# Ledger of designs, part 27: VH-VL binders against q55578

Target 1, 249 residues: q55578
Amino acid sequence: MAERIQKLLSQWGIASRRHAEEMILAGRVSVNGKVANLGDKADPQQDFLSVDGKQIKADNRPRDIYLLVNKPRDVLSTCDDPRGRKTVLDLLPQDLQRGKGLHPVGRLDRNSTGALLLTNDGELTLRLTHPRYHLPKTYDVWLEGNPSDEDLEKWRSGMMLDGKKTLPATLEVISENKDQIHLLVTLTEGRNRQIRRLAEELGLTVLKLHRRTIGPLQLHTRGKVLGSGQFRFLSPAEIRLLKKQVNLR
Key: E = the ipSAE of ESMFold2; O = the ipSAE of OpenDDE; V2 = 0.75 times the mean of E and O plus 0.25 times the DockQ between their complexes.

## First folded at step 8 (VH-VL; framework fv_pimurutamab)

Design w06 (at its last look DockQ between E and O 0.79; V2 from the best seeds 0.00; counts 0 for: pae E 2.2 > 2)
Fold by OpenDDE, look of step 8:
Structure w06 (fold): chain C 249 residues (1-249), chain A 121 residues (1-121), chain B 107 residues (1-107)
Amino acid sequence: as target 1 above (249 residues)
Amino acid sequence: EVQLVESGGGLVQPGGSLRLSCAASGFTFSSYTVHWVRQAPGKGLEWLGVIWASGSTDYGNEFTSRFTISRDNAKNSLYLQMNSLRAEDTAVYYCARGYSGYRYVHAFDIWGQGTMVTVSS
Amino acid sequence: EIVLTQSPATLSLSPGERATLSCRASQSVSKYIHWYQQKPGQAPRLLIKDASNRATGIPARFSGSGSGTDFTLTISSLEPEDFAVYYCQQRSNYPYTFGGGTKVEIK
């Protein structure tokens, strides 16, 4: 099956999709001896791809890898940072950092922590990040102060953000004192910094934001705790569940 | 009538496992936070953990590795899986519903009758 | 975790007398204390929510007060059915915790 060249390069651990596109634009990538253009497709079983004049063999394609990471604070959800800041890939062993094509699925902002999926499965990545397929995500949210019941209900029922009402959210109070409230928030959509923006709209300050689940994926499972900065491989069952949810084989 | 009914208690050897059940009736089970609380003979109440309406779970510090709480909303049932049981786990185990109010979810307004678990060699 | 200390451990009184039970928290819990009653061989029953709010069906003789670290459950006039063990519970900090209980017994 023919696939976009940037996807193939990413899957083969040559570069991130973004960087692969840049490489293509720079004329560094060829298919069957012809310089590739952005948007071109290639069949890894039939076509010969080369980067900088070196043939890339399909046989060297890394196996599909699926990782769950507990992202710590001040770590970026990207493959590469021009400023040299620490990324989620830096949390992995050297053999996984490069050459495998691993990348984050979705994003957690720099100041947020918790569950993040890393994979080299580009198809799954596309599906999981597509607006059509929304996995529920659960967050621990610590807010400063004591929001009113009315404000919490507004959050639950949906609020206007960027001219569009948010979907209803599950909002449960875990604990509360005079200084802060701890909420368990479950979202079925992934708008940019949605929780923080909604809190701001209500005049609330987010002290801490931690994602504990992504669909069927949980940081803490039976007898297994994934600490900050740690990662694990997904089980076959977890992979199947993820794929099933986005209608992949 | 709003009701919770625990079952599954009994005698088990140290190191053994046991699964308790709690059957809910008379209310929309899926909308409520449900908790497990135990009481050793002649002792006070001890909070074990919670399963939220969202399905997420949290445990007391001592129980995170050995106990697992789950729910089946279709069956209106709550479960407590206990592994690596110890003598000190001997107690009456209660399931309790969190109060329906947004700010009172951790007040337990409905309790089951409890089920006795005895861990002994 | 927050430790709740209840005092006295045992309170011996006669029917008709006023009962005053104390619950002290190791740190401030604001108003987020609940009170329960437990009779022998029975499950606990919710009495008071968030320091001072009577639960549904609870007689007016039961009242709660306090904030911060010191809380009080008061039974204005003890009825025979009120002799039981009473527990306080906090929801301010995770994990939630119970006090050790106060036994109200007949003198």
Scores: ipSAE 0.175, ipTM 0.682, lowest interface PAE 2.0, mean pLDDT 90
Fold by ESMFold2, look of step 8:
Structure w06 (fold): chain C 249 residues (1-249), chain A 121 residues (1-121), chain B 107 residues (1-107)
Amino acid sequence: as target 1 above (249 residues)
Amino acid sequence: EVQLVESGGGLVQPGGSLRLSCAASGFTFSSYTVHWVRQAPGKGLEWLGVIWASGSTDYGNEFTSRFTISRDNAKNSLYLQMNSLRAEDTAVYYCARGYSGYRYVHAFDIWGQGTMVTVSS
Amino acid sequence: EIVLTQSPATLSLSPGERATLSCRASQSVSKYIHWYQQKPGQAPRLLIKDASNRATGIPARFSGSGSGTDFTLTISSLEPEDFAVYYCQQRSNYPYTFGGGTKVEIK
């Protein structure tokens, strides 16, 4: 069936959906010889879709790509930045940076580090980031402060954030000394800056935040570590496990 | 009765591999952080690593390349895969349960009886 | 890694005597020291967590104290079953480390 043209242009790796809308508004896209309008749909198997005079063929859709990145600090988790700041795509070889439709799955703050999935599989992205699928993510959290057992129990059981109680979390103390504590935190939701905001509510300061895992994806296995700023392809087994987590095949 | 029981020890040649098992009973295994600790003959205790309730693992520095910890919560079992064994790995291997809750998970309140691994000639 | 040094290596005492065992950390561990007892041919048993808190079922004659770098396990009056090796363990910094042990033996 027909899909919105901006979605098709994104799926074919031509532009982000936002930039595809700009292309449509500029009259650069046509369907069956007619200049397209924003909101129009097309089916590449049934329609002649072109951009700047070049046909978009059904057979030219990029292969599905799945990458795990260890995002360093000060790198944005976005496809494009209007201000030209460094993004996670800049960490990749040039042949993967453009034309493949890669985008991050979820977000990590600029000042956070760790596991970030990049893919051009839009359906998987929607499922993995949707609150109802509860994909577990595990974080190393270094905090300044001396939380009481009562404080940590509030965090574990759920706290109010933007008028809605957070889901229960798994917390485990890795170490603590003086005014600092290192927690291993597992969340099954990804609310806006959740760890940082809950820590602030408890009077704690986040010193460092590192995402260790996304579901079955780990930054290191069998003594091998995916270093800061590095990436790797997911194995077929990892892809299958992710899809099982969100009821896809 | 709360119990941990190790198995899979034995005599192995240098360079060989062994898989140790630890069977848990009498408690909700999936809720606990569990560890491996070893003791060479006549020597002290050495922490090898942990698998957290979340399934994530951490290891002592010298063990990250050769040892792998895993758990199967459906079978109430903890495993230690040891590869490239050396004479220095000769020891009694214990599985140990971290204390309940979240803050004291590295206080080992329940230990197995241990299984002996001998790496020689 | 934090190195824990236990002294003395061996204490030779009689039942009824007081035993005082020392554990010194290479850097501050605040209060985050645990103590274990290990009898010959047996697995260790948790005695004290976080310097001074007796574990469930541990007799009152066992007590712990200290903070920072210097810690003590005291057995106020030795019973025959207390002759064993005692280990300290820190949980302040990863990775967790044990001391070398103090053997308490019958005179």
Scores: ipSAE 0.600, ipTM 0.837, lowest interface PAE 2.2, mean pLDDT 88
ESMFold2 (binder alone), look of step 8: mean pLDDT 90; pTM 0.927

## First folded at step 10 (VH-VL; framework fv_pimurutamab)

Design x01 (at its last look DockQ between E and O 0.74; V2 from the best seeds 0.73)
Fold by ESMFold2, look of step 10:
Structure x01 (fold): chain C 249 residues (1-249), chain A 121 residues (1-121), chain B 107 residues (1-107)
Amino acid sequence: as target 1 above (249 residues)
Amino acid sequence: EVQLVESGGGLVQPGGSLRLSCAASGFTFSSYSVHWVRQAPGKGLEWLGVIWASGTTDYGNEFTSRFTISRDNAKNSLYLQMNSLRAEDTAVYYCARGFPGYRYVHAFDIWGQGTMVTVSS
Amino acid sequence: EIVLTQSPATLSLSPGERATLSCRASQSVSKYIHWYQQKPGQAPRLLIKDASNRATGIPARFSGSGSGTDFTLTISSLEPEDFAVYYCQQRSNYPYTFGGGTKVEIK
């Protein structure tokens, strides 16, 4: 079936949709011998689609892949970095790093650690990152300081960020001592650096930020630990639960 | 009336498994952290782990590999799956509710009556 | 990791007497100690949160004090229903730990 060319390039693992648009604008993509324009459609079973002179064959589409990684500190949540810095794709075996169309679903800051989903399923990515679905994500937050009950209540109920009030959060105090507190924070939105910026607004210092869960996905199950920098495939049950969360089948 | 009721205890051989249940009533179960605590005969209390209101879990160091805590909010139920049981696991097992709110979730204001697990050959 | 040492292990007293129960932590826990009462054949009952905050429905004869490493539970005048085992619990460091208990028994 005829699809937008940038979607096809993403599905065939050539580039992200945004990067594919740049390739189209640069004249690198042809359909039936003619240089393609942004917005054009093609059907790989009916049309001769090529990138840099190489045909994209209908039966070369990569299988759907779903990976959970435990992102370490100082690794970028990106498909590609122009400066050549280490990315989440560098954590994978060579055969998964290229040609499979893998991209991160959402992101974690460079200095944050924890759960990050990688997939080549563009429709799932779009839905999981869309604000309407409110996919819950749970974080361990270690703070320096002793926030008051009033500070924690402001955080829980919502604070102004970029002119919009944040959605309510779930908070639980795991432990605290003289000068530090360990919070478990669940958010149903993914605004830019939200936890760090809200802590800063309250005058608190974030010592460590670790994402435990993305919806039904957990780094540790039944004593099975996904270590820092490690990855695993999602189970069929996890894929079904994740799709159910965003009304996909 | 607010209460927690454990069930599923009994006699088990070493290396066996048991699944304990804890039924909650009289409060909004999904809003609370719920914990498992055990007490060997004639001994003190030992914290096993928690399932937080968010649904994620934490365990005491010795229990992460053999025990699994889960909850079913639709059924107002908490579960403890225990595998590879040893004689030292013989104890009364309690479920306990964390204090309301977010700061005292590790102060246990409601306890069940406990269920006895005996591991012997 | 934090060890809580309760003393004495057994306290033998008569009704009407004052009971003083000690809980000592292996390192500072600030004020983050809870106290529980456990009667024979029953589940524990929360008495005190964070060293000194009496839980709802706990009689005024129960009071708690202390900070750092040394904590005290005081029962100002023992009633017949107060003869039980008392446990302290810390929440300052993960994992949460309990003391070994102090049994308050009739002399």
Scores: ipSAE 0.703, ipTM 0.868, lowest interface PAE 1.6, mean pLDDT 89
Fold by OpenDDE, look of step 10:
Structure x01 (fold): chain C 249 residues (1-249), chain A 121 residues (1-121), chain B 107 residues (1-107)
Amino acid sequence: as target 1 above (249 residues)
Amino acid sequence: EVQLVESGGGLVQPGGSLRLSCAASGFTFSSYSVHWVRQAPGKGLEWLGVIWASGTTDYGNEFTSRFTISRDNAKNSLYLQMNSLRAEDTAVYYCARGFPGYRYVHAFDIWGQGTMVTVSS
Amino acid sequence: EIVLTQSPATLSLSPGERATLSCRASQSVSKYIHWYQQKPGQAPRLLIKDASNRATGIPARFSGSGSGTDFTLTISSLEPEDFAVYYCQQRSNYPYTFGGGTKVEIK
């Protein structure tokens, strides 16, 4: 199957997609002896890709890696940042930061914390990020003040956002005091900054946002705590569950 | 009739393990948070933890390492796995349902009859 | 965690008398206190939600009041079946905590 060259280069741990694009634009990448252009596709099984005149073989592809990271605050869910800000890859050992093609599956905004999946499995990434496959995600949400029952019901039942009503959400009040309320929110869609935007629409301020789960993945399981900034490998069982949910074998 | 029924209690030695069960009936189990609360003989109530409708769990701080709460919605069942049991864990263990709705999940409107756990050498 | 102190530990009264039970929190919990009744050999039963809201099926003789740190459960006229232990519980802060209980016994 033919894929975009920048994707292939990324999957093979040669460069990030962005950097691969730059390399393509610089004329450093060729397919079957011809200089590649941005937007070109190649079939790794049929085509010969070269970078700087050196042939890249598909058999040199790094093994599939699956990591769960507890993303801390002020860390970006990206492979690289032009401003030099800290990314989720910086949380990994050097041997995992480079050459493995690891990237975040989806994203958490800079001020949000919690579960984030990193992988070099492009097929899984594609499936997990495809609109047709919405894994449920559960969040701890701390809001300033005490929202009304009406507002909570609006949130639960769905609200208009960008001209489209949000899907119903699971909403549970964990705790409530004079200053704040702690909600457990489960979403089955992943719109940009959805929780924060919905809160804003209701006139509420999000104090803290922490993702607990991604589908079958839980940040904390069986008394094991994955601390802030820490990561672990997914178990084979977790990988199977993830793949099953997106109809991968 | 809405009810919860605990089972699995008994005598266990210190350091041992025990798994309690709670069978739910008369309501849509999967839509509710369910909690474990224990009561030592002649003492008060102690909240142990919860499994929310979302399937995530929270525990009292002192129980996170030894106790695990799980649920099987297909079987309308709640479980409490207890490891490294101590004498002070001797108590009647109750499962309780969170009050219907999203705001009062921390109020317990339905309780089981309890199951007695005795940890003794 | 928030500590709830109930007083008195034991309250001895006769049927028909008014019972006043106190629950004090170590810090403000606003109105977020629940009350339970536990009869001997039985599981607890929810009485009051959020300081003053009677649960379904609870007789009118039971009432709750208070805010901040001081809460009160009142039984206007004790019935024979009301002799039991009563617990308060807070939901203001995680983890949830119970008071030590007040035993209402027959004089």
Scores: ipSAE 0.796, ipTM 0.908, lowest interface PAE 0.7, mean pLDDT 93
ESMFold2 (binder alone), look of step 10: mean pLDDT 90; pTM 0.924
ESMFold2, look of step 11: ipSAE 0.674; ipTM 0.855
ESMFold2 (binder alone), look of step 11: mean pLDDT 90; pTM 0.922
OpenDDE, look of step 11: ipSAE 0.776; ipTM 0.904

Design x02 (at its last look DockQ between E and O 0.85; V2 from the best seeds 0.75)
Fold by ESMFold2, look of step 10:
Structure x02 (fold): chain C 249 residues (1-249), chain A 121 residues (1-121), chain B 107 residues (1-107)
Amino acid sequence: as target 1 above (249 residues)
Amino acid sequence: EVQLVESGGGLVQPGGSLRLSCAASGFTFSSYSVHWVRQAPGKGLEWLGVIWASGSTDYGNEFDSRFTISRDNAKNSLYLQMNSLRAEDTAVYYCARGFPGYRYVHAFDIWGQGTMVTVSS
Amino acid sequence: EIVLTQSPATLSLSPGERATLSCRASQSVSKYIHWYQQKPGQAPRLLIKDASNRATGIPARFSGSGSGTDFTLTISSLEPEDFAVYYCQQRSNYPYTFGGGTKVEIK
């Protein structure tokens, strides 16, 4: 089936989608002997797609890989950074860093930590990040301040952000003391810096933000904790549960 | 009426496993955090852990390696799977509901009657 | 974790007397202490939330006070049904912990 060329190059582990677009614009990509344009589509099983003179063969697609990473602070959740800063791919063994087409599913801010899915399954990525699929994500949020019950109810029921009311959230107060509070927050959407921006709107300062879970994926399960900067492969059961959450099979 | 009812206690040998159940009725179970608390004979209360409304779990020190808390919202049931049991685990095990809302989820307003677990050869 | 020390371990009193039960935390817990009552053979019952807030259905003779590290549960005039063990619990820091209990018994 025909797909956008930059997507194919990413799926085959040749380049990130951004770098693939640069390659296309530079005239390095050809389809059936003709230089490709940005936005063109190809089917590797029916078309002759090449990059720098090397054919992209349908049977050389990397196997599907699914990894859960506990992202530390100051690591970017991107495939590649123009400034060369450390990315989540740098946390992996060298054989997984390149050639496998791995990319993060969604984003965590540079100063946020916790669960981040890496995969080369583009269809799953599209669905998991699409607003129509309300995959729950649970965060530990440490805040400076003492929010009132009214403040927490506003957060729980929805607040205006970029002209659109946020979806209802689940909140639990795990603990609180003199001038700090620890919330467990579950969101079913992934709007830009949502937790940090809503906290700021309520006059609260985010001290630490850690994503504990992504749907069925947890950083610690049955007596084992996935440590900061570590990764693991998803089990077949976890992969099936993720796909079920977004109506794939 | 709002109720929690534990079951599944009994006699088990050291090193064995046991699964406790807690049946909830009279409230919207899926909206609440639910906790396990135990009490050894003649001793005080010890918090074991919680399963939050989100389904995420947290455990007291030393319990996350041998104990697993889960819930089945369709059956209004909370479970405690205990493995590698020791004599020190002999206790009455209670399930307890966190107070309504989100501020007082750690104040236990509804308790079950408890179920006795005895770890002995 | 925060250690809660309850004193006295046993308080022997007669009906009609005033009971004063102490709970001391190993570090400040602000006002974030709950109190429970447990009668023999029964599950605990929530009495007081956050140092001083009586739970629904708890008689006015029960009151709580304190902040920081020192907390008190007071029963202004003991009734026969009040002879039980009383536990404090902190919710200020994870994990939640209970005190060792104070048994209130008939003299």
Scores: ipSAE 0.679, ipTM 0.862, lowest interface PAE 1.6, mean pLDDT 89
Fold by OpenDDE, look of step 10:
Structure x02 (fold): chain C 249 residues (1-249), chain A 121 residues (1-121), chain B 107 residues (1-107)
Amino acid sequence: as target 1 above (249 residues)
Amino acid sequence: EVQLVESGGGLVQPGGSLRLSCAASGFTFSSYSVHWVRQAPGKGLEWLGVIWASGSTDYGNEFDSRFTISRDNAKNSLYLQMNSLRAEDTAVYYCARGFPGYRYVHAFDIWGQGTMVTVSS
Amino acid sequence: EIVLTQSPATLSLSPGERATLSCRASQSVSKYIHWYQQKPGQAPRLLIKDASNRATGIPARFSGSGSGTDFTLTISSLEPEDFAVYYCQQRSNYPYTFGGGTKVEIK
């Protein structure tokens, strides 16, 4: 199957997609002896890709890696940042940061914390990020003050955002005091900063946002706590469950 | 009739394991949070943990490593897996439903009859 | 965690008398206290939600009041079936916690 060259280069751990694009634009990448252009596709099984005149073989593809990271605050959910800010890849050992093609599946905003999946499995990434496959994600949400029942119901039932109504959400009150309320929010869609934006629409202030689950993945399991900034490999069972949910074998 | 029925209690030796069950009927089980609360003989009530409608779980801090809460919505069942049991775990164990409503999932409106767990050598 | 202290530990009264039970929190919990009744050999039963709201089916003789750290459950006129142990529970902070209970016994 033919895929975009920048995707292939990323999957093979040669460069990030962005950097691969730059390489393509610089004329450093060729397919079957011809300089590649941005937007070109190649079939790794049929075509010969070269970078800087050196042939890249499909058999050199890194093994599939699946990591769960507890993203801390002020860390970006990206492979690289032009401003040099800390990214989720910086949380990994050097051997995993480079050459493996690891990238975040989806994103958490800078001020949010919690579960984030990193993988070099492009097929899984594509499925997990495709609108047709929305894994439920559960968040701890701390709001300032005490929202009304009416506002909570609006949230549960769906609200207009960017001209489209949000999907119904599960909303449970974990705790409530004079100063704040702790909600457990489960979403089946992943719109940009959805929770924060909905809160703002309701005139509420999010104090803290922490994602605790991604589909079958739980940040904290029985007797196992993944601290802030820490990561672990997914178990084979977790990988199977993830793949099953997106109809991968 | 809305009801919860616990089962699985009994006598177990220290260090042993036990799995309690709670069968729900008369309501849409999957829409509710359900909790475990225990009561030692002649003592008060102790909240152990919860599994929310979302399927996420929370525990009392001291139980995180030994106790696991799970649910099977298809079977309308709640479970409490208890490992490395100690004498101090001897108690009646109740399952309880979170109150239906926007803000009352932490009020327990329906209780099972309880199941007795005795940890003794 | 928030500690709830109930007093008295035991309250001895006769049918028809007024019962006043106290629940004190180690820190402010606003109004977020629930009350339960437990009769001998039975599971607890929800009485009051959020300090002052009677649960469904609870007789009018039961009432709750208070805010902040001090809460009160009142039984205006004790019925024979009211002799039991009563527990308060807070939902202000996770984890949820119960008071030690007050036993209302017949004098």
Scores: ipSAE 0.755, ipTM 0.892, lowest interface PAE 0.8, mean pLDDT 92
ESMFold2 (binder alone), look of step 10: mean pLDDT 90; pTM 0.919

